# Designs tried in a protein design chat: miniprotein binders against p81326. Part 141

Target 1, 226 residues: p81326
Amino acid sequence: MLHFGGFIMEINHISKILEKEREEYIRNKVEEYLKQGFSKDDAVNKANQSWRTYIGHRIQDVIYNLLKKFLKDSGLKVTTDKALNNRNLPEELDKVKRLIAINYGEYLFLPDADVIVYKVENNDIKIIAIISVKNSFRERRFETTYWKLKLKESPVTSHIKVFLATPDKDNEISYKCPNGKPKKMRIILEYELDGIYFLKEDFEETEKAKHFGKIVEDIIEISKKL
Below, E stands for the ipSAE of ESMFold2; O stands for the ipSAE of OpenDDE; V2 stands for 0.75 times the mean of E and O plus 0.25 times the DockQ between their complexes.

## First folded at step 11 (miniprotein)

Design s75 (also named Th1; at its last look DockQ between E and O 0.72; V2 from the best seeds 0.77)
Fold by ESMFold2-Fast, scan of step 11:
Structure s75 (fold): chain B 226 residues (1-226), chain A 80 residues (1-80)
Amino acid sequence: as target 1 above (226 residues)
Amino acid sequence: SMKKIRITIEVPDEEKAKFIAKIIKDLAEELGLEVEIEVRGNRIEIRIESDDEEKLRELVKLIEYLAIMYGAEVEVEIEE
């Protein structure tokens, strides 16, 4: 069994699967557009544009499903901000929503918490971590940092760990400049956040920037201290 | 020794089942393994036979990760 004998996920398997998904997705979309009367070049271009949109949502689903599976036996529960935005919430999820909502005067907003990890003890809910998932850093590059700083302002939410998870395929934050220095964006994100987890093999790990496979054991250890 | 493995995966719908089955076939071909895959509605049935235990274990692991990534449960049975 995958969870037998370890809390560390193997990133190479996840990456290989996502690449096969990309190939099959593109193949199907090209076929679909050809049947609609598009030229081969137009079909390929449109298929690639479709994949760029699809993969952003797909990575969020993948990370949610992986964390849900690998944390299950540790008594930890996983939900999403999408689930918390449902009109009819179960009591447990309604409590989770209230524990992470941020007050802006007359308004309450959820942080950009793509995946939320919590535990239930004696009918009391403790939020352990919020994971922000980013496939690209072309826009909204410091959004996760903003939410971390807002959560730190309240005694109710200041204990919540804020993590970033990303494939970083374009090497936007895993790249080092020729002088060995990380880019400014990487320096700021690593300084302000509680951790960055990369869904890729080829980068240099630090204390706070790690392979995604290590996130499960890190979350379990944090949970034990709460 | 020759090993036979049966894997069953249930997913939300037939379209996803067909998509996932194709990914499994592509993964098996890359490893040089023969697989029989049948899609029955939202259910995927996979049969793998190989004397290369290392490649067999690798494919099973890939299939299990793939299923997890879709929020699906996997049933794995080893046959003699």
Scores: ipSAE 0.814, ipTM 0.931, lowest interface PAE 0.5, mean pLDDT 87
Fold by OpenDDE base, look of step 12:
Structure s75 (fold): chain B 226 residues (1-226), chain A 80 residues (1-80)
Amino acid sequence: as target 1 above (226 residues)
Amino acid sequence: SMKKIRITIEVPDEEKAKFIAKIIKDLAEELGLEVEIEVRGNRIEIRIESDDEEKLRELVKLIEYLAIMYGAEVEVEIEE
């Protein structure tokens, strides 16, 4: 097994692959719609619309798979909100689910938690981080911020880091003050969250706004302090 | 010197294997590399031969990323 040295997560490779996936996906969908009797223009439009829906879920899966792979050697575990949305959970996942729950008096609700990173030590589970994945910010712009603030209200969950991961293709939060004008959404998200990780190269880097490739190192460092 | 690399990918979903194989072919073609790809169920076998070590390394890296992104297992063997 050629353990190629420390596989540094490079965003350029991920982006390149996703672009090739898009091209192949669109090609296949166009062919499918043409066979269904749509015109070429309609087929292309439908394929593009299908891709917009597909890519949102795909990015979540990609991030999950990357984190699962790169955190494995550190002994850290990764799960998803989808995996927790089951009536019959293994004991470990049932504990994870309970440890991220937010109290609303008579009710407990889960935050939006696309990816959850945790460790198991001496049969005790410690939640390290929740990663929210957003492909676009057209809807529910501050929902991740809401969950971060709610998690801070309890000593049970106050230690949990909340990260946002995004390709931000439309440059909605890539820059803080483009042309001297503050972008409210970038500023608030960066202030309230523990970090923003970009699946792209072209953005304003800060202490909290980083390339997605740094998320593994950051999570490992946090895990050592818990 | 000509190097030969064999890559085996086992994908969780058989339906995705053909799709992944096409992506690999496109990536190889972009790099100007000739690849032989066989898909058997959920298993993808890739053979690459080139004297350009840099391009080979790049393609191997891309294939490894692609495999990870799909939750697939990948094995890389250098034959020569």
Scores: ipSAE 0.836, ipTM 0.939, lowest interface PAE 0.4, mean pLDDT 92
Fold by ESMFold2, look of step 12:
Structure s75 (fold): chain B 226 residues (1-226), chain A 80 residues (1-80)
Amino acid sequence: as target 1 above (226 residues)
Amino acid sequence: SMKKIRITIEVPDEEKAKFIAKIIKDLAEELGLEVEIEVRGNRIEIRIESDDEEKLRELVKLIEYLAIMYGAEVEVEIEE
């Protein structure tokens, strides 16, 4: 596509589509709840609650599909933590799972790795990056930084880049010093993570805080150094 | 200056085809473009005619992004 000019994605198209999806989703859910006998007010409230759950999974799916599409020609593969939790894993995905899992004695857990990017060379697997997708930061504010720190503890996983992708519609981390006061969450997330990618236009851009459209180019460049 | 475009989308999840078609209709309406949309199983056929080449290109871009966002296959054919 000519508008992609060498891996540059236009975030405005994605945002426009997601807004239309929200409108249609809400209409459909309101109709469904009205048929179930809820009042109009209750149906609207329930539809909005349903959307908040749906949009979280939807944004993860969107990021997965975009990365899968635009990284394929660079020899990079993409999977999700949902796929890795399948009981009948192909050997390749089983290796991916083992390479990112964190050992807690009797227990083995995957980090918060909504989307995982890796490559295969001579049947060896190299994990390039994991992307955590967050819609809000009201709870588990620093979960992603915890996983970055855990991955840094082992030489096997310390190379893995940990990114955060967010629409941040409520501006919880969009600026470092809004109103002249340091925003602790933004500053710590930017310091500890390898990058923050915003699915919107209005935020303070830095070396680590970028438009989501840059993520493909960044991942490809990182993969060439590994 | 009238252009005709046919777009075919094959979605992996047949249950999403009608929803996707509704989104395409809404996008076209916002741009002031009239579209003919047919859904058959997992396949969406879209026909667009317009003399506004800029709006036509914008809608096609939106449809291509929408297809990618659903992991769908898309083919765009220009009919002069």
Scores: ipSAE 0.752, ipTM 0.921, lowest interface PAE 0.7, mean pLDDT 87
ESMFold2 (binder alone), look of step 12: mean pLDDT 84; pTM 0.823

Design s76
Fold by ESMFold2-Fast, scan of step 11:
Structure s76 (fold): chain B 226 residues (1-226), chain A 80 residues (1-80)
Amino acid sequence: as target 1 above (226 residues)
Amino acid sequence: SMKKIRITIEVPDEEKAKFIAKIIKDLAEELGLEVEIEVRGNRIEIRIESDDEEKLRELVKLIEWMAIMYGAEVEVEIEE
């Protein structure tokens, strides 16, 4: 069977599979657009734009499925903000939603919680962590830090760990300048958040910025302290 | 000596099963392995036979990782 081993091997296999998914997705989309009468150049451009949208959701699904698989034996549960936005919520998920919602007077908003890890103990729910997933930092770069700071303000939510997970293929926050200094966005995100997990091999680890393969053991250790 | 492996993957729908099957075939081809893949609705059946144990092990790992990434159930049966 597959074992949850070293971070380099985990990320390498995930990255290789995602690259094959990209190739097949783009091939299929190019064929689709060509059949619609677009030129080859337009079909390729449209397929690449479609992949940009698709991969964002795909990375979220991958992280959800990985966490669900590898946290199951630790008694931890995993859900998504998409599940919490369903009209007919089970009582357990409704309680999860209430425990992470932020109040703005007459309005409640969910944080940027693409994936949520929680536990059930004595019919009570404890939120362990929320994971914000970003494939690109071109827009809304500090939205996750805003939600972290808002959650920190309430005694109900201040214990919740807020993590960022990202492939960072464009080296927007994993790039290191020749003088060894990280980019401003990386400095701010690492300072404000509880951790950043990279789905890539080529970066320098710190105490809070780690290879994605370490997220499972970190979440389990956090849950033991609650 | 020759190893024979049978893998069954059950995914949410037929469209995903066909997509996944094509990727598995491409991964096998890149490793120089011959595979038989059959898609029946939302079920993917894979048969692999090779005397290259390291390449076979690598392909099985890739298939298992892919199944996890789709939230899919996977069954692996090793012969010989």
Scores: ipSAE 0.780, ipTM 0.921, lowest interface PAE 0.6, mean pLDDT 86

Design s77
Fold by ESMFold2-Fast, scan of step 11:
Structure s77 (fold): chain B 226 residues (1-226), chain A 80 residues (1-80)
Amino acid sequence: as target 1 above (226 residues)
Amino acid sequence: SMKKIRITIEVPDEEKAKFIAKIIKDLAEELGLEVEIEVRGNRIEIRIESDDEEKLRELVKLIEWLAVMYGAEVEVEIEE
């Protein structure tokens, strides 16, 4: 068999595959809109709008599937906010939901955690990390930092690492001080969060801002200390 | 030396299988490799034959990454 022989994350392969998915998705959507009677230019514009909505969910699914695959041999488990919002939860996921919920007086709310990593030891659950997935920073720019600050307030959740994962195609948070001008969003996100993982090659790397390929190794190391 | 590889991928549904099959065809075309792809319901069967081991290895790696990105298990069989 030809296989990668363990965990070696290559960002270039992920990016290349997503670009081919974009091409095929847009091709199909353009064809669909043309059949509905739209002009070629309108069909292309509508297809691109559809892709912008789709890619956000797609990147979340990709990150979930990659983490699930590469963490399984380390005894770590992965779930999603969508799974936790199902009406009838398995006992294990119900326990996960209770351990990440934030108290607002008489109300209990989940953080908007796209992907959740946890471990099970002697029927006890320990939450290791939550990952927020952002394709664009046009809206909800500091939502992840809000949830980090809220989780930090409780002894039950204060140990949970909060990470951001992003392709950042528009270079919105790739650099702290491009052309000598401080980029508020990058600076605040890096300061408040436990890490930012980029699904791209070119960005300003720091102790907290890393290539996405480093996330598995980092999560495993964190889990050993818990 | 000519190397032959068979890959099987199972995904949740037929629509997804067809979409993924098209992505694989595009990846192969970019590498200049010819592939035989058959979609049978939610199953994708791929046969690749090439004497360019480097390109063949790269395509197999891309297909394995693609499968993982869809949460799919992949079976690879080498037929030399």
Scores: ipSAE 0.764, ipTM 0.913, lowest interface PAE 0.7, mean pLDDT 87

Design s78
Fold by ESMFold2-Fast, scan of step 11:
Structure s78 (fold): chain B 226 residues (1-226), chain A 80 residues (1-80)
Amino acid sequence: as target 1 above (226 residues)
Amino acid sequence: SMKKIRITIEVPDEEKAKFIAKIIKDLAEELGLEVEIEVRGNRIEIRIESDDEEKLRELVKLIEWLATMYGAEVEVEIEE
């Protein structure tokens, strides 16, 4: 997969698969709502609304699974903020949670860390990167930048890279100046974050804004310097 | 020459196995390939036969990507 073919080819395979998943998901949901007594039009509308919610979580799972597979041979481990909120944490994950928690006086909170990459050396844990996954930018557009700025304040967390991963199907942050008009959201996100990785073919590429396929090699390089 | 490929995928549960099997069937149909797919609990068994090596390779790659996207391991066997 990542061993042959370009990033565009890899993204095309992922995109094609997700489109087939969408078709089957909607088909199943329409049947489910029809059985519940909804009209055909209402069933279709509800199925589409359900998919919009589902795809957000699905993209997070896809990114988690891809990173887990392709980082495994580099000695890097991958977890999720959902796993860290489990009541019965293994010792290793409890340590990961403690190392990314942010202090607010008498309170500790976790950042927006959909996917977390770390390494274990001589029983010591080092957090490499946090990846925020966004399918849409309709709300909480700068939440990821807030967490990046908070992590920079502590010597324990200041080394942690904060990345954004997104398909950006609506072209909300794919370009800095489409039609000559500056997109403040793209400019601010690229400036404040350590990188933006796109799950799409067409976007304005920079040193920080890259095809998702490059995330594995970038994380490995960062890990070697820590 | 005709090539035969056997693929086995294990996933967390039967519902997910059935969903993934349907996606594989749809991918194969779009490529014009016929596949034999059996779901046994949480295990998916796929058999593909084709003399179109290019399409066969493309379908195998799509199946490997699909499995990876679900965190599943894939076993691929080439039969002559």
Scores: ipSAE 0.757, ipTM 0.913, lowest interface PAE 0.7, mean pLDDT 87

Design s79
Fold by ESMFold2-Fast, scan of step 11:
Structure s79 (fold): chain B 226 residues (1-226), chain A 80 residues (1-80)
Amino acid sequence: as target 1 above (226 residues)
Amino acid sequence: SMKKIRITIEVPDEEKAKFIAKIIKDLAEELGLEVEIEVRGNRIEIRIESDDEEKLRELVKLIEWLAMMYGAEVEVEIEE
């Protein structure tokens, strides 16, 4: 028989496919820009810039689709920030939106919640986790930790797990210095957040920094305790 | 021994079907496998025949992961 195998093979397949998508996307965008009259160098630069924007949304879609697929038999539901920003929300999603909103006096704002996992029991909604998706950490490095700390302040939201998911292709938070220490940003993110899930193979796992394939089991275990 | 596999993937629209078909073609080429791919509207039909069961298994896994990453349903049939 054919089967998918373990978590390392899951990540290998995801990474391989995303690299092929990148190659084809850039190829198509370079051709598009060349037809618009841009030089070869400008076309390549614009295509790479376009990919950096596209991949952020693409990783979010991938995580949403995979979580929806693997959590469906666990009674867990998955939605996105994009879905919650629809003007005509179904009642269930409107309730989800209200349950993750953070109060700033007269104003309510949503945290950086690219993907949201929740459950419905006896018409009550419980938010289990929010997942912030980052493809780079060049700017606003601690935005996810800010949202985690704000959610902890309210009894309504303090139970919500806040995870970071990232391919970290630039080794911004998976890199270790020659002395074996992780970077300051990695130390702070791992300390403050409930978990970091990497869409890459080459890093050292810890109790909270794991291969992305482990996220499904972790979410199911958390949901059983709620 | 020669193995024959048929895969069908249904996606939201024809443009995505064409893009995904190109990715599958590229993945197969890198593995040194020849595939027959037909796009019919929003449906992708793939036929693979190879005596290299390890490469065939790897391509099928990649196709199934690709489909899952697009939220697509996939049907795999292995001919005996």
Scores: ipSAE 0.756, ipTM 0.911, lowest interface PAE 0.7, mean pLDDT 85

Design s8
Fold by ESMFold2-Fast, scan of step 11:
Structure s8 (fold): chain B 226 residues (1-226), chain A 80 residues (1-80)
Amino acid sequence: as target 1 above (226 residues)
Amino acid sequence: SMKKIRITIEVPDPEKAKFIAKIIKDLAEELGLEVEIEVRGNRIEIRIESDDEEKLRELVKLIEWLAIMYGAEVEVEIEE
C-alpha cells in the first residue's frame, strides 16, 4: 500500500495542470475564432464547445501515459485502441487486437477499449484489463457495460477485466440521492463492471469504486493470477 | 539559500512543446516564481532560481507530473 500511497495525492496536481491547460486552450481558440471574424461571445462559446470535445481525448491520453509510466516496472504493457487501428501493426499488437476482438458472426469488432493492459510471457500474450475512459455520461452511458457483457460471452475474452475511469466532474455517477442511495446509472455500472476508478477525491469508496491511484496495484494483483 | 534548477523536457510531439512551455510559465507565475524557458523543436529547457525551497519543490513536482501526462522524458539538475 505504502508503495503507491503518494499517487492519490498526485491526482490533485493532475487536476491543477488540466485546469491550466483548459485556460490556455480556450485563450488560443478564442483568439483563433476572433481572427476568423466571429464576435467575442460566439468565439467564447465555440472555444468552450471545442474544449468539451478536446478534453475527452486529453483525459484518455493522460490515463494512457500514467498507466504506461506506473506499470512499466511490473512488466506490464499498455496500448490504445487508436494504436490497434493503425494500418501496419507490429506482430505483438496484432495479437493483442485479435485477443480482444468480439465475434459478430462473419465480423470481428474491437470493444470501446480506450486503454488496454496486457503482458507477454514466453511469446504468449495475456490481456489483463480494458479501461474505458468517460469524461461525461450524457450519451453512451452504458456503452462500457455493453462491451463487458459481450466479452463475457467468449472463453477467449471472459477473463478480461473491464474498468471505467472518469473524473466525473459533473457528479453524474458519484452523486448520492438525498436518501443516501446512488443513482441508477452508478448502481448498474458498478454492478456490471469490474471496477470504476475516479480521478477526483470527493466520492464514497466501495469495493469496486475507487480512487484512480489504486488502479495500478489492482492491475498488478490481477496480472499475478493470470 | 538561493538554489538554481535546470529542467529539460523532451516531448514526443514537437507541436505541443510551445503549449507545454506556456503551461509551465503559468504554473510558475501562480507560485510567484520566475522562470526562463527556451523551446527548441521538441526540447524544452527551463531554468529556475529561488531561495524559496518549498515553492521550488512544488513547481518541480508539477513540471514532472506535466511531463508524465504528455509521455515526455524529464531531466532535473540542481545547481547549488
Scores: ipSAE 0.781, ipTM 0.925, lowest interface PAE 0.6, mean pLDDT 86

Design s80
Fold by ESMFold2-Fast, scan of step 11:
Structure s80 (fold): chain B 226 residues (1-226), chain A 80 residues (1-80)
Amino acid sequence: as target 1 above (226 residues)
Amino acid sequence: SMKKIRITIEVPDEEKAKFIAKIIKDLAEELGLEVEIEVRGNRIEIRIESDDEEKLRELVKLIEWLAILYGAEVEVEIEE
């Protein structure tokens, strides 16, 4: 029996909270820009642009905190690419970093691993999954797919599940064949990745395209097979 | 019957405490609930009193989710 800490993840509450955060963030940024001498209209426009950049990082933090909360009692650990770039890296995180790094000759690079789930057993670290977080698909559409394909090339990393998590507010990958026309991006991402988890209610659900609330049970199940 | 609830949130990032408190106030206002909020460093203390149990449960749930989204520790106490 899987244990989720007694909470049920409900995306409408998360969405409501993020909308209130947007309103307050924009209000604060408008005040900041007005103090800098911008007109009210310019301040509002600049604040909205600032939010568009900020929300990308905020969604990543949200997903990190959700996974950390709900995987805590399953013996699974969660870290971020930001933590792995710290100069004073603990031994455990240094090992995590080395286990997901991809070799490019004399260079090692980390994949787009915004959030990383791993376990520690008998001083051995097993990477369970990496989650790439995308709030929009206007740019870097297949970046996650590139990293999945690179990780598959090595026996050290080929077992690592690569997931994409997204609110997809612009409905860019929410449906495979809207209006009867295949969506290349949705179809390719679903085919190549191990899963797509939506932080929204309205999308076409498949075996690999699921509500974000299912990511916890999926990760726990995967970890038991390793 | 009036139900009294005290919620304490300890946020990892003290810089965000006032921002989070404002979000809580906005959530409560949208539900038509009065809330007393005090911010002390990285600690947010919330007091809610209402006879509308459904709205109270909804606000508490939203506050608990908000805390989770910030990696914060939350404690809920019912005062009767």
Scores: ipSAE 0.756, ipTM 0.912, lowest interface PAE 0.8, mean pLDDT 87

Design s81
Fold by ESMFold2-Fast, scan of step 11:
Structure s81 (fold): chain B 226 residues (1-226), chain A 80 residues (1-80)
Amino acid sequence: as target 1 above (226 residues)
Amino acid sequence: SMKKIRITIEVPDEEKAKFIAKIIKDLAEELGLEVEIEVRGNRIEIRIESDDEEKLRELVKLIEWLAIIYGAEVEVEIEE
């Protein structure tokens, strides 16, 4: 297993792999659309549109798989909101779903919990963290903060850590203005959330905004206090 | 001296196996390494021969990370 510093170094390898994946994905989609009778320009435009949708879900899968791999030996379990939306839930996942649900009077709704980390001790389930995964911040910038604030309202969910994980390729929240001040969106996200983890190497770390490789040790540390 | 390495990766289906095999081929090509890749159903078999141990180590690391981010198990062994 790789934890800590070795994990951080490997983010560059993951980025290289995802770039090759993009090239092959686009090549295949262009070919697919050309076979459907679209012009070359339309095929390229449609392939790029398809990639934008694909990469959002793909980054979620990457983060899920990384956490599952590196938390396995710590006694921690990982699931996804996609798994929780299955009609025939195993009892354990049904309990996880109930423990992260937010009460709106007579109704319960799930937060945007792309990846969920929990532990099972003596048949009792404890939710450790919810990770929201964002590839871009074009819309719904504060959706993750909304869910964090709602979870804080209930003694059942108030202990749950809410993290944001992002490649931030467009430097939307890792950029600093010339005067050293972060952008407003970064300031608000960092203030309200329990942490931001970047899938990139070149940025300035803070107490709450860190390289993604540090998420594994942070989650293990949190779980020991619960 | 030439080193020979065999890598096996199992993924959900044949379409995914072909997609991943192409990514591995592209990664190897960028490193200037010759690889033999065979897809058999949902299984990817990779054979690498090189006397450049640094590049070989780099490719193996890339393939291991690729397997992790696809949630796949990977087996690496030195061939006789």
Scores: ipSAE 0.778, ipTM 0.918, lowest interface PAE 0.7, mean pLDDT 86

Design s82
Fold by ESMFold2-Fast, scan of step 11:
Structure s82 (fold): chain B 226 residues (1-226), chain A 80 residues (1-80)
Amino acid sequence: as target 1 above (226 residues)
Amino acid sequence: SMKKIRITIEVPDEEKAKFIAKIIKDLAEELGLEVEIEVRGNRIEIRIESDDEEKLRELVKLIEWLAIMFGAEVEVEIEE
């Protein structure tokens, strides 16, 4: 079995696997579009566009599956915003949804909660953490920050940790300028959020910005204090 | 020393099983290892034999990670 102490190595494995998945996905999509009568150039462009849409949801699924696997033995449960938007919600998930919902007068909306970690004790639900997953920072860079600030306003939700998880493949927030200063976006996200977890090996860790492998032990530690 | 490993992965459907099997084949090829992969409905059966224990362990770890990343059930056993 895989061990928690070796997660730096596992991040490299995740990256390698996603690259092979991309190659096979693109290969299949190109073949599909060629059969539909598109030119080779158009088929390749359409396949790449399809991958950009796919990978965003795929990274969310990967993080969900990893957390579900590695938190199970600690009595922690994991769900997704997609599951919470299902029309046939089990009672437990309906309670989870209500505990993370943000009040806007007569309306309730869910935060940017791609993955949600909670625990159940004596039929009482406690939300531990919400993880926002970003593959790219081209748009909507501070949405997670907005939701963190809103959650802090209520005693019901103020304890909930809000994390960002990202491969940051384009080095948008893991890069440091030549003078050693992080980019503005990185500074703001790290300041406002409870943590940033990178699915990449090569970056300088801080107290809040860590390798993704550390998320499991951090969540377990947080849950023990609740 | 020659080692034989058997891996079984259970996935939701046959199309996903074929997709995952192809990724495993590509991972093995990059490591220079030969694998036998059989897709039986929604089940993937993998047999790996190699005297390069380091590469064998690396491929097994990659397959285990791949299975977890797809939310799949995986069983690994050493044959004999």
Scores: ipSAE 0.766, ipTM 0.910, lowest interface PAE 0.7, mean pLDDT 86

